VH-VL binders against Large ribosomal subunit protein uL10m (mRpL10). Designs and how they scored, part 297

Target 1, 224 residues: Large ribosomal subunit protein uL10m (mRpL10), of Drosophila melanogaster (Fruit fly) (q9vpl3)
Amino acid sequence: RGKINIQRPKAPHYERARVVAVTQPKYPELPKAKSCFKTRAERTQQQQENPYNEIIAREVRNWLDHSRLVAFFHLSSITADDIFRVRVQLHKQNLHLKSYGSKIIEQAVKNTRYEAIVPLFHSNHCIVFSPDPEKTAALLRIVRRVPQMVLLGGIVEETMLSRNQLVAYAQMPGLHAVQAQLVQTLSQAPGHLIQQLQAHQNSFVQVLDVHAKNQMNEETPKST
Short names: E, the ipSAE of ESMFold2; O, the ipSAE of OpenDDE; V2, 0.75 times the mean of E and O plus 0.25 times the DockQ between their complexes.

## First folded at step 17 (VH-VL)

Design lc2 (from kc5 with light chain N58D; framework fv_imvotamab_arm2; at its last look DockQ between E and O 0.24; V2 from the best seeds 0.00; counts 0 for: pae E 3.0 > 2)
Fold by OpenDDE, look of step 17:
Structure lc2 (fold): chain C 224 residues (1-224), chain A 118 residues (1-118), chain B 112 residues (1-112)
Amino acid sequence: as target 1 above (224 residues)
Amino acid sequence: EVQLVQSGAEVKKPGESLKISCKGSGYSFTRYWIGWVRQMPGKGLEWMGIIYPSDSYTRYSPSFQGQVTISADKSITTAYLQWSSLKASDTAMYYCARHWAYSSFDYWGQGTLVTVSS
Amino acid sequence: DIVMTQTPLSSPVTLGQPASISCRSSQSLVKSDGDTYLSWLQQRPGQPPRLLIYDISDRFSGVPDRFSGSGAGTDFTLKISRVEAEDVGVYYCMQHTHYPWTFGGGTKVEIK
């Protein structure tokens, strides 16, 4: 009984091949899960003079104005499910992942202090917003697990930061920690100054005491 | 401290114009929305509209569109609600409230009672 | 317009007992980005409304821990674990996900 080579089935006879080709069930292509993120093309087409564009642009402006942390990401080939997972993780940290069309962004930031961000939106992108700049470290931690999200830069406390600057910012001790350190340093400064000022006086007194002791010892006649 | 202080109670006749005010203090006035909410006597809350004082962008409820005008003067950190012609049905308490993207109407004015009677 | 339906209309509660208020929206309040903008407000007699809960479950600053919010999609709940005398008033849910923003009809909490 010839071992049916299941690994490299011989091409069926021409007639059989025809029948198989005709009888192959055309499985309806599962509707490609419309990626929650409309393709750039779809986004661009929808961004025609839609009266809703102004509303969306205003929304973007609102997020920008109210956020103390804004991070811009390039999205590579990422699935809707992956985006959803990331979104959930970010949301738990009060980080809000949003995606907008480039035209909407342009409209939103036109003639504003945010106009400089427009060049970042030439490809598939997303934005993460937060009211808390202290969440930068958390954001980066989450995104590290998502190779499809590439950090481009961000805005922290109304300052535009490069990718590297944003990473550096995340590594800095929190403002409160820095303030605490500053207070500690300032609180120690007077003590050190007083010590330094007194050190010279104390040294002088010590030298005088030694001199006085030596003089007293010389004046004590050896009572033979 | 964040505060919204509204103008005093108003008694008007039908057909008269009215402008009530809401002054914000203790925060950056231009960075937050101001909304107006109507409460008729013994009834619930009704959203009228909102304004972004920075550029005076305004959105209205369809029910109030064309019936009222919401405006703001950022120089004096004041928002306004105005009627060109009052109706008896406009009798209500009117509240202004601050709105923020990461929250909701978080601070409210004390309310302005408007009474319109013939 | 999104209709917000609150139940019950009135909630008589004994001091120290829990209270629960339901709010149902006629449409999903989940935005395309996954955010849900639902808030709970308290209005004490003769006072302006006060924010209690925002984003379904986040307590506003100064709000006691006895208040909690939960829910998803179209069904939302405000819970008071132990009702106190100061909790007497009308409670409103509010959606601000979709324009126009809308309030629930209110639930009156009173002490038995």
Scores: ipSAE 0.718, ipTM 0.865, lowest interface PAE 0.9, mean pLDDT 86
Fold by ESMFold2, look of step 17:
Structure lc2 (fold): chain C 224 residues (1-224), chain A 118 residues (1-118), chain B 112 residues (1-112)
Amino acid sequence: as target 1 above (224 residues)
Amino acid sequence: EVQLVQSGAEVKKPGESLKISCKGSGYSFTRYWIGWVRQMPGKGLEWMGIIYPSDSYTRYSPSFQGQVTISADKSITTAYLQWSSLKASDTAMYYCARHWAYSSFDYWGQGTLVTVSS
Amino acid sequence: DIVMTQTPLSSPVTLGQPASISCRSSQSLVKSDGDTYLSWLQQRPGQPPRLLIYDISDRFSGVPDRFSGSGAGTDFTLKISRVEAEDVGVYYCMQHTHYPWTFGGGTKVEIK
């Protein structure tokens, strides 16, 4: 709301203001702490206000449908400042940290092959979404420094992976980079060897996908 | 190429019904929301509502609830905005726009001008 | 419902100079999932709106880097570092954090 219809003095240059904001200590960020607290309270309110769960479930479905990487974490007690710092680090890598109630997750995956993930959300949790599955390694590096976030598993290219399978996936080099490196190493081999190794690698990935489906079902608590 | 193509301009009298369309192409229609936005002559933008074409779930702005009907036919990748009884105050430009998780309204239709006059 | 207040209503700017548009919301735009859904749209004369910025600061495909967004909570800013003739038009902020989704009233950018 403009009060006197005159142009205010120029604000600090965007880049300078952004740098200053980044270097400010997180400790006195009461509005951020209230925002995180409000987010927790709003999540509780949404669970109490069942009619709104239907639209939020469709929002989650939309995130699931458009994310080539989804990772599920158990979330231990963590301060609002700490989770905010993690969210910022993840966002820089195009990784989007979110939290939803288990009822909302259940509605979002109802009648899909992903129903097996519902037991993961009976305890405190968070989810990371990304359109970029190549960012899996960056995700695991960032989260390794956050003991409050415990990886439970994930979905890569619509395939469910266990914790160990997701870690293994993150360590696989990219196909085109692997091909170049293999050619350099195997330059003395017959010309068809590279293609045979690529076929073998693809078969190995498919076996991991089958084991991911089995491991996801076994690792999720389904008792109660 | 993602496109939203809207039906042509309409000239109507008060009390008449109207249904305008928004056809999506170049993308998976059921994986994105479609929203409708009104712009009255010389005024800003107003969100009217949104539909998820996969199951036709709709949410309306309170100021448009009961005033219009938003629907979609996913078999022909088309969303609709419908009035059962137009008023002169419905004279405006109406836009459809696509919405999804990673961005806001990212692609917009060309607009449909609706003129309601006696 | 969330009121989005834009200032200034009109911003005449000398070609090549910066422009700054402010958008204030009546409530926090941090959604229960932890993210903030604030976007900026541009509407050139006689054209439909187009997306410039989403998630406060992320430029949409094909948007020049002279456009930048910043902010948090309830206060957001769109900056044009060097205004060009093609930047003439009306700029809107939009929130899609809370239903109903709402737009700011618009800021007209014009060349002096």
Scores: ipSAE 0.463, ipTM 0.767, lowest interface PAE 3.0, mean pLDDT 79
ESMFold2 (binder alone), look of step 17: mean pLDDT 93; pTM 0.951

Design lc3 (from lc1 with light chain N58D; framework fv_imvotamab_arm2; at its last look DockQ between E and O 0.19; V2 from the best seeds 0.00; counts 0 for: pae O 4.2 > 2, placed apart)
Fold by OpenDDE, look of step 17:
Structure lc3 (fold): chain C 224 residues (1-224), chain A 118 residues (1-118), chain B 112 residues (1-112)
Amino acid sequence: as target 1 above (224 residues)
Amino acid sequence: EVQLVQSGAEVKKPGESLKISCKGSGYSFTRYWIGWVRQMPGKGLEWMGIIYPSDSYTRYSPSFQGQVTISADKSITTAYLQWSSLKASDTAMYYCARHWAYSSFDYWGQGTLVTVSS
Amino acid sequence: DIVMTQTPLSSPVTLGQPASISCRSSQSLVKSDGDTYLSWLQQRPGQPPRLLIYDISDRFSGVPDRFSGSGAGTDFTLKISRVEAEDVGVYYCMQHTEYPWTFGGGTKVEIK
């Protein structure tokens, strides 16, 4: 009884092959789970000069104008579920993750101070907005756990920062801490100056006292 | 301190024009939206529209579209609501409020009572 | 337009007792970006509205801890843990997720 080679089935006879080919159920391609994120192509096609685009562009402008922290990310093969998870984490920190088409961004920032960000939006991107620049460290901490999110740069306090600059900014002590340190340093400066000024005077007085004492000791006749 | 101060009460006749004002102070006027809300006597709040004073971008409720005009003068940090022709049905309290993207209508004016009677 | 339905219309409450106000939207208030733009406002008699809660559950500055907001999607709740005399007024929910922005009909909180 010949062992049916299940691993390399011999090609069926031509006639059988035809029948099998014709009887193969054409399974409808499972609708590709429309990734919650419209493909770049779909997003670009929908971005025809629709009055709706202006509304969205205005929204983007609004977020930019009201944000003190804006971070730009490239998205690399991230699932909708992953984005959702990240969004939830960010939201807990008052960080708002949004995604817009490149044309919308271009329209939103045209003839504005933000026009320089347009080159960042050539692929799948997202933007994180925050009213608090102090949340930069929190943002980076969260995103570090998401390898699919690649930091491109950002805007902090109306200043555009590179990736490296943004990372550096996150490592800096908060403005208030720096201010406090500055105040502390400034408050110590007068004390030190006074001490230095008084030190010379005190030293001079000490030297004079020693001289006076020595003179007094020389004038005391040894009563033999 | 953030403050919105509205113009005083108005008594008008039907067909007359009216422009009421809302002056913002204590904040950057151009960075926040100003919304207008109507409250008819004994009724609830109705959103009329909003304006971004920086570039005067305006959105209206469909119910108020064409019925009123919202404008702003950023130089004097003032927003306006105006009617070309008042109706008796326009009798209401009108509030201006500041809107911020990260919150809501966070600061409100004291309201302007508009009475339209024949 | 998104219709905001508040219940109850009137809430008589004894001082020191809790109060709860419900707000239901005709459609989900979750925007495509995942944010939900729901706010609660308080209007005391003869006064302009005051912001209490924004983003469903965030208390505005100066708002007492006795006020809390919760909910998701289409169902939202404002709770007052211990009603005080100063809490008398009309409360409104507001959605600003989609234009036109809309208010609930209001809930009148009164002391029994």
Scores: ipSAE 0.736, ipTM 0.874, lowest interface PAE 0.8, mean pLDDT 87
Fold by ESMFold2, look of step 18:
Structure lc3 (fold): chain C 224 residues (1-224), chain A 118 residues (1-118), chain B 112 residues (1-112)
Amino acid sequence: as target 1 above (224 residues)
Amino acid sequence: EVQLVQSGAEVKKPGESLKISCKGSGYSFTRYWIGWVRQMPGKGLEWMGIIYPSDSYTRYSPSFQGQVTISADKSITTAYLQWSSLKASDTAMYYCARHWAYSSFDYWGQGTLVTVSS
Amino acid sequence: DIVMTQTPLSSPVTLGQPASISCRSSQSLVKSDGDTYLSWLQQRPGQPPRLLIYDISDRFSGVPDRFSGSGAGTDFTLKISRVEAEDVGVYYCMQHTEYPWTFGGGTKVEIK
């Protein structure tokens, strides 16, 4: 009953739906009257095309909502064995390494204060979640041995922090109450952080785009 | 203390409607998923579906799609499982359980026994 | 659907002796996010299920350390190092890697 799925196995079904959605032409927006009264077939097709994204986006939202520490990394090429070893090390510290597509992240953070993080996910990335913000130092210690993971910034106690702010937070000694006081002090300028991310969203995307183009065009070579 | 308290046992006839409840307390109701699980007499566990009460997003197991309705009322921190027309084969124990990012079905309701007979 | 196969169906055990329960999935439980979503539940006679182990090996709050989980990919094991009278019941593995979520058929642990 629960073992029998009338549809094809989830992985093949969702992979095909994802590929089709990526290759579909961009259409002009429908007139508002049409969009208000979409046909039965159109509503069914839209739901069929993105069912995986809808539930996974809510899972990501749930991770964000329950994680007092979130760290964002750019991820360069890495072997499956190496990433597995990093995942095991992180998990021992209650740190959870994950990756998601940019469309899923965009949907997950839509209409939240975290919308500014979306450009970070247009290239290879990974995210580390933890309910334990005191594990920030352990996180940074583990990843310093992993040159493929480049820290971009994070969220601590629902406050967005730059790379340097996160590193400073991790170096603070003492009790969780002292760390909470520091986060509260940093959050006294949440509008500043949001404004900086909004003002530099294009530059984040441009930096990542230039890096990808350097590999293709050899315009600014780093490694061949 | 996190608790899920379900409505009491029900005895029904085929064709009748039924709505059973699962009230969550001791936690932020909208920040957690609620799932429903069926256990037929002498059988194992079957996942029926899940709801995210924050926006009422619902996903059903294909075996239960169209057979039941899962809903929630976040103002009273309650999730529901309902049938428009019960069948004798719906006789079972029904559990609600909480799910979230860091744990899977960590708290369970006590169960609601539904008996459907002539 | 991911089929979860448990063995044995029944595990009679002498008090104080170990028990081992196997769960095998029809496909890898490693999700596209990189993590594996496998849990173990205990259902004592006449009671609702309760969580024992999540994320393969993490014990839930209040679960004694005689319970341990291990495994990877498609093969997972729940071990009870020394069975006590309160451990009588049915044990289920559960995956939430892929929709729909599925359970194993259950393993009944009994005292000889």
Scores: ipSAE 0.756, ipTM 0.900, lowest interface PAE 1.0, mean pLDDT 80
ESMFold2, look of step 17: ipSAE 0.754; ipTM 0.900
ESMFold2 (binder alone), look of step 17: mean pLDDT 93; pTM 0.951
ESMFold2 (binder alone), look of step 18: mean pLDDT 93; pTM 0.951
OpenDDE, look of step 18: ipSAE 0.043; ipTM 0.547

Design lc4 (from kc1 with light chain N58D; framework fv_imvotamab_arm2; at its last look DockQ between E and O 0.22; V2 from the best seeds 0.00; counts 0 for: placed apart)
Fold by OpenDDE, look of step 17:
Structure lc4 (fold): chain C 224 residues (1-224), chain A 118 residues (1-118), chain B 112 residues (1-112)
Amino acid sequence: as target 1 above (224 residues)
Amino acid sequence: EVQLVQSGAEVKKPGESLKISCKGSGYSFTKYWIGWVRQMPGKGLEWMGIIYPSDSYTRYSPSFQGQVTISADKSITTAYLQWSSLKASDTAMYYCARHWAYSSFDYWGQGTLVTVSS
Amino acid sequence: DIVMTQTPLSSPVTLGQPASISCRSSQSLVKSDGDTYLSWLQQRPGQPPRLLIYDISDRFSGVPDRFSGSGAGTDFTLKISRVEAEDVGVYYCMQHTEYPWTFGGGTKVEIK
């Protein structure tokens, strides 16, 4: 009794194959689960005709204008759930993750100081906004755990920064710390100058005293 | 200190025009929105509209669309609410408030009482 | 328009006792970006409104710790842990998630 090879069924005879092909229920293609994520194309098309494009563009501009920290990320194959998790983590740090279509971004920043960011938005991207530039380190820490988010660059205190510059910025001591250090350094400078000025004077006086003492000792007649 | 100072109380007749003002100080006027809120006597707060002073982008509540005009002069850090023709029903306290994207209406003017009576 | 419904309309409270105000929205206030734009305002008698809470639970600068906000989606709550005399007034919730922005009807907090 020949073991029915279930793993590699022999191709049926031509006639049987025809019957099987004709009798194969054409299952309606399961509506491709419209991935909750409208394809980029659908998003772009919807963006062209959407009377709300201006509203959204204005929103983007609002976020840009009110933010002291803006970071731009490329999104690779990331799930909605992953984005949500990241969003929650960022939100706890007063970091706001948003995603906009490239056309909306272009419209939002047209004829503004932010126009330079338009080339960054050729693929799937997200933006993180914050009113606090000190949150840069926190942002990078969170995003490091999300390999699907690739830092492209950002804006800090109205200055466009490259990826490397943004990383460097995050490693710098806060502005207040730097200011404090500067104040400390400046406060020590006068003291050091005074010490140096006094050191020369003191040294000179010491030399004069030694000279005076030596002269006095030479003038003291050895009372035999 | 952030302050919004509104113009004084107004008494008007129906059909008259009116423009009230809200002057902002102590902050960058062009970086924050200014909203207007109506409060009728003994009633709650009603959002009328909002303006971005930097470029004068304005949004209105549908209830107030065409009924009022919101404007701003960034050179003097002042926002305006104006009526072309007042109605008795326009009798209310009007507040201006600063709006910030990372919070809400965080600073409010003292209010302008507008009384419209025949 | 998003309708904001506050309950109760009036809240008589004894000094030192807690108070709770509820605000319900007719639809979810969660925006597509995940942010929820709900604020609580206090209006004392004869004064302009004052911001207490923004983003559901964040206290505005200068607001005492006795005020707290909570909630999600369509249901939000403002709590006062220990009501003080200065807390007398009308409290409003506000949504600014969707235009037009809308206020709740207000809750009057009074001392018994």
Scores: ipSAE 0.751, ipTM 0.881, lowest interface PAE 0.8, mean pLDDT 87
Fold by ESMFold2, look of step 17:
Structure lc4 (fold): chain C 224 residues (1-224), chain A 118 residues (1-118), chain B 112 residues (1-112)
Amino acid sequence: as target 1 above (224 residues)
Amino acid sequence: EVQLVQSGAEVKKPGESLKISCKGSGYSFTKYWIGWVRQMPGKGLEWMGIIYPSDSYTRYSPSFQGQVTISADKSITTAYLQWSSLKASDTAMYYCARHWAYSSFDYWGQGTLVTVSS
Amino acid sequence: DIVMTQTPLSSPVTLGQPASISCRSSQSLVKSDGDTYLSWLQQRPGQPPRLLIYDISDRFSGVPDRFSGSGAGTDFTLKISRVEAEDVGVYYCMQHTEYPWTFGGGTKVEIK
């Protein structure tokens, strides 16, 4: 009877998917020890990858421009099956998990107010995009069960937030409650409307005060 | 509210130049891509290329590279498709469509019929 | 170029009955960012195409729930649970995972 093993410790599909999912992007060029004259295949590969970098950077810029919630994570080693499962769970909440090379991110945010995020991509990482900042709490609940994803910080409503600020934002009363009060206010009589808008302004001011305080504390990081 | 309005039908002879337009309204024009799609008579859809109006970056399908020019004028929220010298084989319906991060080609223009014949 | 192959070419259906359209890609549609970019378009007679489904299974705004998409990897399906007269037209799958973007050849849905 030959060798029969229903458990193979190294499945080719999982190994390839794991490498693609967690490995840092590599430059398309081969090592200098290869050849003084590039082959036709090497020249074609280099040109194809370069045009993809240019357009992919603009795709990232487009995600950033349309996302009211962006969260940045450090990504530890994780299987392709596990990351796929997380991606599906996130997608159900309109949360979009993505990963890009550091050069692509650098090009995407060049000459924008988000240039400060580039150092976050020196290590293995992932990004979550969403048009719904209300989904911040759902995002944090889902990734709490994924220790391989370590929150670094994020962007909410075009405002950069540290890790602690983003966690604090997720714990505030939901935008759903604020949006419901705005709808109720708009459907009421004019004099009644002024009073309710003033009350909602105070609620928004409280949120803004928390953000301003957190931004001030963000500028004085503590070492522990 | 989002609209893509294309220029009217064109009847041309081989060798003539042509520039057709696609005007976007009801959205932030520079935050969305515009793509061009050809439909030959009785045939399916063919992707010709795409433009990012913010910086006019363009990417062409290899089948159309060098055959047409895609451009945009963001000051009047308009994208263009142009030929320097039309061929009879360019007879087709041409559509523009909007693309962005969260979905593909979500809004389409009404189409511009281009007829090239002697 | 990723080749998108649709079957059937023509799908005559009885009003109120289901229809199913298949789309196969020549390679995986999972993009390097981790997502899969497969859409379904409908083109009614005399009209421009319109988006039905994006991201494999997400219905676009205003699309009835009788339309559903499914699939993974290289095999994708559009289903119409109960065909109505307004569903007559040609349906296209489209990928925007890799440039150039490509469409399937189309499936014509007709009422018997």
Scores: ipSAE 0.747, ipTM 0.895, lowest interface PAE 1.1, mean pLDDT 80
ESMFold2 (binder alone), look of step 17: mean pLDDT 93; pTM 0.950

